# VH-VL binders against c3mjb8, part 32

Target 1, 104 residues: c3mjb8
Amino acid sequence: MRIKNKIKKRIIELIELAYITARKGDLELAREYIKLAEMYSRKGRIKIPLKYKRMFCRKCYTPLITGVTERRRIRSKILIRTCLICNWQRRYVLSRNKGSNKEN
Key: E = the ipSAE of ESMFold2; O = the ipSAE of OpenDDE; V2 = 0.75 times the mean of E and O plus 0.25 times the DockQ between their complexes.

## First folded at step 12 (VH-VL; framework fv_pritumumab)

Design L1 (at its last look DockQ between E and O 0.69; V2 from the best seeds 0.74)
Fold by OpenDDE, look of step 12:
Structure L1 (fold): chain C 104 residues (1-104), chain A 123 residues (1-123), chain B 107 residues (1-107)
Amino acid sequence: as target 1 above (104 residues)
Amino acid sequence: EVQLLESGGDLVQPGGSLRLSCAASGFTFSDYAMSWVRQAPGKGLEWVSWISYSGHSTEYADSVKGRFTISRDNSQNTLYLQMNSLRVEDTAVYICARESYDFWQGYYYFDHWGQGTLVTVSS
Amino acid sequence: DIQMTQSPSSLSASVGDRVTITCRASQSIRSWLAWFQQKPGKAPKSLIYAASSRQSKVPTQFSGSGSGTDFTLTISSLQPEDFATYYCQQSYSTPLTFGGGTKVEIK
C-alpha cells in the first residue's frame, strides 16, 4: 500500500473514532482525534472526503452530534448546522427532499 | 431493492467457532455502516456489533467483546461476524442491519434488516 | 450503559383501537430513539427514527413522540396487520440498546 493511502486510512480511522468517542461522552478526547486527523491531512496533503469533513466542526474540531454538539434548523430551504460548542454555522441549500440519506 | 441475506448459521458445540456472512445488494454497500443484532429464542433484540463505512472502526457489546469480530469486504458487498469461543447463551438468530443517515436531521438509524440466520450452541 | 424500559410488556387491543406504547431511557438520549415492528419468524421492520420521523412506506397510523427520557409510539387506529411485537431502541451512545418489547395481541 502506498504511503498516501495508508495516511488516508489513518485519517478516516481517527475521524470515525472521534465520532464514536464523542458519542460516548468524551468530547475532549474526540477533539484531539480530529485535530490529529487534520494534522495528518495537512502534512500528507491528503484531502479528507466530504462525508468525513461533515462529521465535525471545522472551527473547533468537535464532532457534530445532533442534540449534543450540534443544532440543525431548516429555514427558507436552507439547512443551518450550528456547533453548540463554538457557535460556528454552516449552511446547506436543500437540493433534495427532506429525509434523503444520500448526503453522507 | 435493498436486500440483506444472512448465512452461516449452524449447530456448534460450546467453545466452537463460526463465521456468519451477510450479503448485501440493491445499494452501495460502502456508503453504510452495518450492525449485527441477535435474538435468542423467545427473547428480545440485542445489539451485538457495529462496523463503520470503511470498516476501520468497530464496536461490540460487552457480552461478545474479545470473542466476536465484525468485518466487511466492501468489494464483495459482504458483512461478516467471526464468532469464537461460543457459549450456550450465544444461541440466537443473528440479523444484519443497515444503518442509514438522515443528513437533514443528523441522525443515524437502522432502516433495513435481514431475515437472520440461526446459530445454535449446544453440547 | 443506557437502559431502555418499555411498557407495557404486552397488551390486548381490537382493530380500530388507539394503542400507546412507552419507552423510558435511564438517561437523556435527546431524540436518538427508534421504533421497530417485528412479527413472529420475520425480520424487524423499521417504523420511526429520530423519535418522531416516520420511515418510508410506514403507514400513517404510526407516530412517535417524546424527547429526553420519555418516548411514545402511538398507533392511532390499530389495523389487522399491526398485531406484532414492538421495540424501542436508543442510538444515542454505544452500546446500542433495545427496550424489552411490547407484544400487541388481539383482544
Scores: ipSAE 0.825, ipTM 0.926, lowest interface PAE 0.6, mean pLDDT 94
Fold by ESMFold2, look of step 12:
Structure L1 (fold): chain C 104 residues (1-104), chain A 123 residues (1-123), chain B 107 residues (1-107)
Amino acid sequence: as target 1 above (104 residues)
Amino acid sequence: EVQLLESGGDLVQPGGSLRLSCAASGFTFSDYAMSWVRQAPGKGLEWVSWISYSGHSTEYADSVKGRFTISRDNSQNTLYLQMNSLRVEDTAVYICARESYDFWQGYYYFDHWGQGTLVTVSS
Amino acid sequence: DIQMTQSPSSLSASVGDRVTITCRASQSIRSWLAWFQQKPGKAPKSLIYAASSRQSKVPTQFSGSGSGTDFTLTISSLQPEDFATYYCQQSYSTPLTFGGGTKVEIK
């Protein structure tokens, strides 16, 4: 599916641009890029790769930058990511045998 | 073993052009963002340019904007730097660097460097 | 641009000495700081990221600390192979910038 590959490419481009934009301090424009990427994903029925899903807050669409837009806490083998804009949290369990994330 | 091998450095006149390559091996190249960093003789390190995993996003130091173009070919595991309108102050060893990500702490960082290729710009 | 000021620019030390190198950012970079080692004619080697996280296979005599604007690299017991130039680098914002370097020489 050539047209779906083109849409997926556009989704990835928007998320990458959003992260760069957020690192430069323009969070509102960055959120608009994420919202547009989500729209393309929904309309095209294209799943956003996990690597890119983890780059932004799924609640408020803010790109997640450690110490700037998110806080990370690690206790034992549990990572808790908190969006500093909307306080939404997500937990990740790391296990050497099961449930670990090999890639970001 | 992760390897980054630069090539294409040469002696050129001011105003000239060069294309540098960085051949990558020992890892999945398309999983990593890449940078070019340069070091003038006897001087420190200076970041030149960055390119995202996919090749769709790029950034440049102000000193090279409009003259240098970073690109990558993920199917050939190669990073490129097209350098146009070269100036004497562009004389340096050009080094490619791989950017990695620590998901647990949430930081991007350079984890591997090439040996570099020398570009000399003089009349 | 975020300027990175390294101190000292050079130092002389003996094997076994404790060496401390400092790096100051012109504005807060949180913990977005890395340290690199470079020997003449060789590729840079990554040592520390996130101010204090040691890279894989980096010897345990290297440690980093600090946050905000003030950072240190400590070599707890200098080894013969540790004589080199060390650079700090911020990745908080573009352009990415490096300190001027600290050359660690043998007495």
Scores: ipSAE 0.687, ipTM 0.864, lowest interface PAE 1.3, mean pLDDT 90
ESMFold2 (binder alone), look of step 12: mean pLDDT 92; pTM 0.926

Design L2 (at its last look DockQ between E and O 0.62; V2 from the best seeds 0.79)
Fold by OpenDDE, look of step 12:
Structure L2 (fold): chain C 104 residues (1-104), chain A 123 residues (1-123), chain B 107 residues (1-107)
Amino acid sequence: as target 1 above (104 residues)
Amino acid sequence: EVQLLESGGDLVQPGGSLRLSCAASGFTFSDYHMSWVRQAPGKGLEWVSWISGSGYSTEYADSVKGRFTISRDNSQNTLYLQMNSLRVEDTAVYICARESYDFWQGYYYFDHWGQGTLVTVSS
Amino acid sequence: DIQMTQSPSSLSASVGDRVTITCRASQSIRSWLAWFQQKPGKAPKSLIYAASSRQSKVPTQFSGSGSGTDFTLTISSLQPEDFATYYCQQSYSTPLTFGGGTKVEIK
């Protein structure tokens, strides 16, 4: 495996681990995993895939868990995601019917 | 059409080993987290193990931790459960389940289940 | 671990009846609650996720409500094909846990 692929794997592992850790209630450790993932991304010049980037707050590095660290609201065909830790907000235009855009 | 087909269930003695497979079709396998859930005869559902779409992260129930290993081959669209040191209480129908994510609401949830494969552990 | 207490364990009902099944979590799981239907010898069928969201092709007689620790599955008018066992499941944290199940039998 090429070095970049190895780094990319580690980045994804960390983000997934962060999400799991946060769901177990350890937000601080989870944030550290995200910070580490971001550092690897920068140093390795490796882009984090979008689905993984959407798993955490880009401002405070907290994994976004609905009802715990995140609030989601739909207004006027716009999805508003609010980080409940730092109040960072991101907006998404609804391109499809509610519930039809599933991802993992 | 989404399909999940389990196989590998058999009769084994306590202490034995067995590997289950779940063949997935009808969707991009690597995009979905997967789980094994089991159901003992006449009993309820019990979560066994979870694996991320990438295969890089796994979780286990305490009852199987250290004995079972979940894995996946995304190139073959197959989920696996390696079961070692089997016990009588591991006797169950083992079902693979697909976990989806609703982006608009922010929840993960099981949306498809296989029919299961029976594992019987008996002396 | 989060314990899911489901009640009742069984109930008898007639076609057309309103049926209510409850599920209580040992701690708040917000809305990370799902409901499943299972018939004998068959795979579980997903009904509700996120406490109140019906999955695709789920009949309208099924509805979910609740948040925090107390949740309810309601079958507004029981149909012949609805006699089955129902399970709640929390996905708030691992380990994922299920309720003990509610068997809906014909009266």
Scores: ipSAE 0.898, ipTM 0.945, lowest interface PAE 0.5, mean pLDDT 95
Fold by ESMFold2, look of step 12:
Structure L2 (fold): chain C 104 residues (1-104), chain A 123 residues (1-123), chain B 107 residues (1-107)
Amino acid sequence: as target 1 above (104 residues)
Amino acid sequence: EVQLLESGGDLVQPGGSLRLSCAASGFTFSDYHMSWVRQAPGKGLEWVSWISGSGYSTEYADSVKGRFTISRDNSQNTLYLQMNSLRVEDTAVYICARESYDFWQGYYYFDHWGQGTLVTVSS
Amino acid sequence: DIQMTQSPSSLSASVGDRVTITCRASQSIRSWLAWFQQKPGKAPKSLIYAASSRQSKVPTQFSGSGSGTDFTLTISSLQPEDFATYYCQQSYSTPLTFGGGTKVEIK
């Protein structure tokens, strides 16, 4: 695998590992994995895919797990996600949602 | 139409090995997480293993850790379960399941199931 | 591990009855709870996820409720095709775990 492909693979591996780690309750280790993924992204100049960017809090790097580390509210067809650790919010304009493991 | 078709179930002696396959069609396979779930004859459902859509992350039930390996080939749209050191208590119908994500509500959930393949471990 | 205790293990009911089956988690799973239907010799069929969200094409007589540790699946008016075994399942943490099942028989 070429070096850029290996770096992208590592970024994705770390974000997935962070989410799994957070679901097991170890938020501090999970944040460390996200910070490392961000470092690889910056140094390698590799953009993190949108589906993975949406998996963690931009402010405190905590993986976002519904009802555990984040709260979701809908106002006027806008989804508001709130990190329960640091109160960071992100807003999304909603369209048809397929409900699959892929982003709609 | 989403289809999941398991194969590879057989009769095997304790200590033996077996490899199961789940052929997927009707969807972009690499976008979905997958699990193996088993059901002993006349019994309920038991989760066995999980693998991310990328194939980079896996998880296992404690009863199968170190003996079973989940994998996938996204170019062939196929999920696998390698079962080693088989025991009588591994006897079950093994079913693959697809995990979808509802971004609006933020939940992963199983939405499609295969028919299963029977594994019998007996001397 | 999170134990899922499902009750009753079986029940009999008439067409048109309101049927309620329950599922209790050994610790809070928030709303990470799903319900499945399975008929003999068939694959499971997904009914409910996120405690109360119906899967596509699931008939409206099926509804789910609950949060935390106590959950219910309700069939508001039992139909002949609703004879089956029903399972709850938590996806809050691994290992993912299922309830023991509730066999619903139509009298």
Scores: ipSAE 0.807, ipTM 0.895, lowest interface PAE 0.7, mean pLDDT 91
ESMFold2 (binder alone), look of step 12: mean pLDDT 92; pTM 0.907

Design L3 (at its last look DockQ between E and O 0.64; V2 from the best seeds 0.76)
Fold by OpenDDE, look of step 12:
Structure L3 (fold): chain C 104 residues (1-104), chain A 123 residues (1-123), chain B 107 residues (1-107)
Amino acid sequence: as target 1 above (104 residues)
Amino acid sequence: EVQLLESGGDLVQPGGSLRLSCAASGFTFSDYAMSWVRQAPGKGLEWVSWISHSGYSTEYADSVKGRFTISRDNSQNTLYLQMNSLRVEDTAVYICARESYDFWQGYYYFDHWGQGTLVTVSS
Amino acid sequence: DIQMTQSPSSLSASVGDRVTITCRASQSIRSWLAWFQQKPGKAPKSLIYAASSRQSKVPTQFSGSGSGTDFTLTISSLQPEDFATYYCQQSYSTPLTFGGGTKVEIK
């Protein structure tokens, strides 16, 4: 496996681990995993896939879990995701019907 | 049409090993996390193991931790469960389930289940 | 681990009846609750996710409500094909856990 692919794999593993860790209730450790993933991304010049980038707050690195660390609202055909830890907000234009799971 | 077909169930002795397979079709397998759920005869549902869509992350119930290994081959659209050191209490129908994600609401959930394959552990 | 207590374990009802099944979590799971239907010898069928969201092709007589620790599955008018066992399941944290099930039988 090429070095870049190995690093990419580690980045993804860390993000997934962070999400799992957060869901187990350890947000601080989860944030550390995300920070580490971001560091690997920057150092390796490896772009984190979009679906993984959407799993955490880009401001405070907290994994986004609905009802725990994230609030989601739909207003005027716009999805608003709010981080409940740092209040960071991101908006998504609704391009598909509600309930679509193709955004993974 | 989404299809999940389990196989590999058999009669084995305690301490034995068995590998189950779940063949997926009708969807992009690599986009979905998968789980194994089991149901002992006449009993309820019990979550066994989970694997991320990439296969890089796994989770196990305490009852099977250290004995079972979940894996997947995305190129073959197949989910696996390697079961070692089998016990009588592992006797169950083992079902694979697909985990979907609702991006708009932010929830993961099981949306499709296989019919299951029977594993019987008996001396 | 999060314990899911489902009640009742069984109930008898007639076609057309309103049926209510409850599920209680040992701790708050917010809305990370799903409901499933299972018939003997068949694979489980997903009904509700996110406590109240009906899955695709699920009949309208099925509805879910609740948040936190207390959840309810309601069948507004029981149909002949609805006699089955129903399970709740939390996906808030691992290990994923199921309720003990509710068998809906013909009265």
Scores: ipSAE 0.813, ipTM 0.926, lowest interface PAE 0.6, mean pLDDT 94
Fold by ESMFold2, look of step 12:
Structure L3 (fold): chain C 104 residues (1-104), chain A 123 residues (1-123), chain B 107 residues (1-107)
Amino acid sequence: as target 1 above (104 residues)
Amino acid sequence: EVQLLESGGDLVQPGGSLRLSCAASGFTFSDYAMSWVRQAPGKGLEWVSWISHSGYSTEYADSVKGRFTISRDNSQNTLYLQMNSLRVEDTAVYICARESYDFWQGYYYFDHWGQGTLVTVSS
Amino acid sequence: DIQMTQSPSSLSASVGDRVTITCRASQSIRSWLAWFQQKPGKAPKSLIYAASSRQSKVPTQFSGSGSGTDFTLTISSLQPEDFATYYCQQSYSTPLTFGGGTKVEIK
């Protein structure tokens, strides 16, 4: 397996592990896993796939769990996600696109 | 259409082993996390194990941890459950289930189920 | 582990009746709750996720409500094909757990 493939696998493993860790209540360790995944991404020049980038707060690196670490509000085809740890918000326009059904 | 077909169920003695398969078709298998769920005769549903779409992460019910191993082969569109040290209480129909994700609302959920394969553990 | 308690365990109803099934979690699961239908000898069929979101192709007589610990599945007008056993399931934490089921029978 090429070095880039190894690095991408490790990035994905860390983000999945972070989410599981956060669901068990250890947000500090979960954030450490996300920070490490981000470091591998920068060092290896490998973009984190969109579905994984959307799994954590881009400001404080907390994994986003609906009703636990984030709040979601949907109004007029706009999704607003609020990180409950640092209050950072992201807005998404939810339109019918070919790729919208793929990332679940 | 989405199809999940389990196989490998059999009659086995306590302490024995079985390997179950779930063949997937009609969708991109590698995009979906998967679970095994079981139902003992005349009883309700019990979650057994889960595996992420990548195959890198797994979770197990305490009752099977250390005895069962979930795995997947994304190139063959197949989910597996290796069952070792089988006990009478493992007797059940074993059903594979596909997990989907609704990004709009932020929830994971089972959206498709197989028909199941019967495992009977008795002397 | 999160225990899921369904009520009633069984009920008898006529076509056209409004049927209500409740599910209680032993701790808050926010809205991480799903409902399934199962007929004898058949695989479960997914009905509701996120407490209230109807899955695709599920008939409109099915609706879900609740959050936290108390949840309800309502069948607004029971149809002949709706006689089955119904299960709730939490997906808030592992192990994922199901309620004991509610059998809906013909009067």
Scores: ipSAE 0.770, ipTM 0.891, lowest interface PAE 0.9, mean pLDDT 91
ESMFold2 (binder alone), look of step 12: mean pLDDT 92; pTM 0.920

Design L4 (at its last look DockQ between E and O 0.74; V2 from the best seeds 0.81)
Fold by OpenDDE, look of step 12:
Structure L4 (fold): chain C 104 residues (1-104), chain A 123 residues (1-123), chain B 107 residues (1-107)
Amino acid sequence: as target 1 above (104 residues)
Amino acid sequence: EVQLLESGGDLVQPGGSLRLSCAASGFTFSDYSMSWVRQAPGKGLEWVSWISGSGYSTEYADSVKGRFTISRDNSQNTLYLQMNSLRVEDTAVYICARESYDFWQGYYYFDHWGQGTLVTVSS
Amino acid sequence: DIQMTQSPSSLSASVGDRVTITCRASQSIRSWLAWFQQKPGKAPKSLIYAASSRQSKVPTQFSGSGSGTDFTLTISSLQPEDFATYYCQQSYSTPLTFGGGTKVEIK
């Protein structure tokens, strides 16, 4: 396996671990994992896949868990994701299949 | 159509080992996290193990930690459960379940289940 | 671990009846609650997720409500095919845990 692939794997592992850790109630440790993942991404010049980028707040690095660290609301056909830790918001235009199952 | 088919269930003695398989079809296997859930005869459902779509992260129930190993081969669309040091209380139908994600609400949830495969641990 | 207490353990009902099943979590799980149906010898069938979201192809007589610690599955008008065992399940944190089940039998 090429070095970049190894780094990419580690990045994904850290993000997944962060999400799991946050769901277990340790937000501080979870944030550290995300910060580490971001560092690896930056140093390795490896893009984090979108599905994993969407798993945490890009401002404060907190894993986003609905009802715990994130609030999601739909207004005027826009999904608003709010980080409950730093109040950072992301907006998404609703697709035709609102509420449909997403693979990622 | 999404299909999950478990196999590998057998009769084994206490202390024995067994490997279960779950063959997935009808969807992009690597995009979904998977779980094993078991049901003892006449009993309720018990979560056993979870694995991420990438296969990089795993979780286990305390009752099986150190004895069971969940894994997956995304190239073969197959989920595995290696069971070692089996105990009588591990006797159950073992079911694989697909975990989906609702992006709009932000929840993970099981949406498809297999029929299960029976594992019997007896002296 | 989060304990899920489901009630009743069993109930008898007739076709057309309104059936209510309750699930209580030992701590707040927000809306991370799902309901499943299981018939003997068959795979579980997912009914509700996120406490109140009906899954695809699930009949409209099934509805879920609640948040925090108390949740309810309602079958507005019981159909012949609805006699089965129902389970609640929390996905708020690991280990994932299930309620003890509610068997809906024909009266």
Scores: ipSAE 0.870, ipTM 0.938, lowest interface PAE 0.5, mean pLDDT 95
Fold by ESMFold2, look of step 12:
Structure L4 (fold): chain C 104 residues (1-104), chain A 123 residues (1-123), chain B 107 residues (1-107)
Amino acid sequence: as target 1 above (104 residues)
Amino acid sequence: EVQLLESGGDLVQPGGSLRLSCAASGFTFSDYSMSWVRQAPGKGLEWVSWISGSGYSTEYADSVKGRFTISRDNSQNTLYLQMNSLRVEDTAVYICARESYDFWQGYYYFDHWGQGTLVTVSS
Amino acid sequence: DIQMTQSPSSLSASVGDRVTITCRASQSIRSWLAWFQQKPGKAPKSLIYAASSRQSKVPTQFSGSGSGTDFTLTISSLQPEDFATYYCQQSYSTPLTFGGGTKVEIK
């Protein structure tokens, strides 16, 4: 139980570090941090919280920074996020209970 | 009913230390990143430090790096700023600010500010 | 570091005037730009984020525009409560940086 808590902490640390690293312009290193976080998640059988899963491209592992590494379009309660590095798209159907303005 | 209340500001001599607190209420504290921002008398706003909601990541302005430490206790809903090796130019009102995230547009932004606590560094 | 240059430093205006304040970033910040209002002795009040998104309960006379390096805050019809100092701030990268402020004074 204590091991799982340490692994979850490391996963979150890596994703946060990846985002900071990407904002400083080092996308290659940032992707390596995300890949490592994903490996710890699989090895430890620990789900990455939704808030953190939404912080990076699931195909190429680039942290998603609005206007820099991703483009966003909103149409009729549908958010479309496009990774500008690999062109992967993901759609989100937004509702009142999913429209949070807090850091989850 | 989001409330942020700073405390711990005081008059101190150069080289001294002080710890500021920001008591948070009316929201789930651990969901939000926080910053300290300061304002010298008669001057503009200057960002000092940032901490993620988890508390695992921090960033500092160069002017305070190595002297100030931001921290949080999510069980007590409290943000801290430990200030060491204080200088006269650190004299300011220190204000805590909450950072929100707009998932629709994908931007982080400050949405709530405390009233601040005054730190005066003079001999 | 990203420098934010705000203009003018101060201006005088009458109730009902249209007021425009500009903010220029030393490099592109895309739309990672916010505007704040501050009255003497009071906490800052958040007005605009993402260059043009009005924050909750902010009066409709406030609007923001711009992207990249050049941004504006417009007060379409100045109200008595709008005499204050206004700051822009970028959140594109750390250190987070503010403009020098624009004091809007009564004429």
Scores: ipSAE 0.802, ipTM 0.894, lowest interface PAE 0.7, mean pLDDT 91
ESMFold2 (binder alone), look of step 12: mean pLDDT 92; pTM 0.920

Design L5 (at its last look DockQ between E and O 0.64; V2 from the best seeds 0.79)
Fold by OpenDDE, look of step 12:
Structure L5 (fold): chain C 104 residues (1-104), chain A 123 residues (1-123), chain B 107 residues (1-107)
Amino acid sequence: as target 1 above (104 residues)
Amino acid sequence: EVQLLESGGDLVQPGGSLRLSCAASGFTFDDYAMSWVRQAPGKGLEWVSWISGSGYSTEYADSVKGRFTISRDNSQNTLYLQMNSLRVEDTAVYICARESYDFWQGYYYFDHWGQGTLVTVSS
Amino acid sequence: DIQMTQSPSSLSASVGDRVTITCRASQSIRSWLAWFQQKPGKAPKSLIYAASSRQSKVPTQFSGSGSGTDFTLTISSLQPEDFATYYCQQSYSTPLTFGGGTKVEIK
């Protein structure tokens, strides 16, 4: 396996692990995993896939879990995701197909 | 159409091993996390194991930790459950389930289930 | 682990009846609760997720409500095809856990 692919794998593993860890109630450790993943991404110049980038707060690195660390609301055809830890907000325009959206 | 087809169920002795397969079709397999759920005869549903879409993360029920291994081959659209050191209490119909994600609400949930394959552990 | 207590274990009802099944979690699971239907010898069928969201092609007589620890599945008007066993399931944290099931039988 090429080095970049190995790094990418580790990044994804860390993000997934972070999400699982957060859901088990350890937010601090989860954040550390995300920070590490971001570090690998930056140093390796590897883009984190959008699917995984959406799993955590890009401001405070907390995994976003609905009802725990995240609040989601739809207003005027816009999805608003709010991090309940740092209040960071992201907006998504609703598209015809659920799951397909444009980040704002 | 989404299809999940389990196979590999058999009669085995205690201490034996068995590998189950779940063949997936009708969707992009690696986009979805998968789980094994089992149901003992006449009993309720019990979650057994979970694996992420990438296959990099796994979770197990305490009852099977150290004995069962969940894996997947995304190139073949197949989910596996390697079962070692089988016990009589492992007797059940084993069902594979697809976990979907609702982006708008932010929840993961099972949306499709296979018919299951029967594993019988008996001396 | 989060324990899911489902009640009743069984009930008898007639076609057209309103049926309510309850599920209680040992701790708050927010809205990470799903409901499933299972008929004998058949695979489970997903009905509700996120406590109150009906899955695709699920009949309108099925509805879910609740948050935190107490949840309910309501069948507003029981249809002949609705006689089955129903399960709740929390997905708040691993291990994923199911309720004990409620068998809805014909009166």
Scores: ipSAE 0.888, ipTM 0.940, lowest interface PAE 0.5, mean pLDDT 95
Fold by ESMFold2, look of step 12:
Structure L5 (fold): chain C 104 residues (1-104), chain A 123 residues (1-123), chain B 107 residues (1-107)
Amino acid sequence: as target 1 above (104 residues)
Amino acid sequence: EVQLLESGGDLVQPGGSLRLSCAASGFTFDDYAMSWVRQAPGKGLEWVSWISGSGYSTEYADSVKGRFTISRDNSQNTLYLQMNSLRVEDTAVYICARESYDFWQGYYYFDHWGQGTLVTVSS
Amino acid sequence: DIQMTQSPSSLSASVGDRVTITCRASQSIRSWLAWFQQKPGKAPKSLIYAASSRQSKVPTQFSGSGSGTDFTLTISSLQPEDFATYYCQQSYSTPLTFGGGTKVEIK
């Protein structure tokens, strides 16, 4: 069995589970799943796909849920995402990001 | 053009089984989560099940847990619903729906629906 | 489970009328609310997501508003093709739940 495929599957499973867990209100368990996914990514040298990287705060590993764990503001084609747990902010120029991104 | 085409609906006796299919075209299938939603004759909409784009995560309404299984074959662009131990109250049009993500606003939402396939459960 | 209460259950209106439909959630769903249109024997059509964001190719007479627990779909000037049943739906938590529907009928 190819170990990298198993590790990639596990990473994706954990991030998806983390988001579901966070939407049920259990942020502590959700963060544990993200931390584990990040550990598998680093151990296996497997890059997390962009759409999954965007699902959680890269500083504190909280899954980002609009209006719950993050605040979003749009100013002149700039998206500003703020993690409400640790105040980490990320800015996006949506013409660049939107033109290259697939929808889930 | 996004298209979702359901099939496999039929008349089945209580306790029977059916497998529904939803053929997807016009988009990259594995990028999108999918749901089954049902509508009993003359009634409103009821969510049945959900599966992530990867196929690794699933969720079910309580009324179908243990009896229905959602799955997908991303190489064939097809969503499935295996329905076992069917009951009269499962009689409905079953509709597949595509879930999209608006990264700009940060919301998941249904953006396309199939026409549905009728499942009738009666003796 | 989050219950979605939709009002009215039906209404009669004429072409050109302004129509307002309300939807209330049993707990806050922030802005995780969608609106759908359905005609008899046809597939649902997605109209609004995120409480107020109009989906692509949805005509401009449709608008949504609200957040938290109270939401409104407004049809600013009813067109002949807008006679249908309308549903709200929350996507804040599973199970996903729908309102009971509002049938908009021609006078």
Scores: ipSAE 0.794, ipTM 0.891, lowest interface PAE 0.7, mean pLDDT 91
ESMFold2 (binder alone), look of step 12: mean pLDDT 92; pTM 0.921

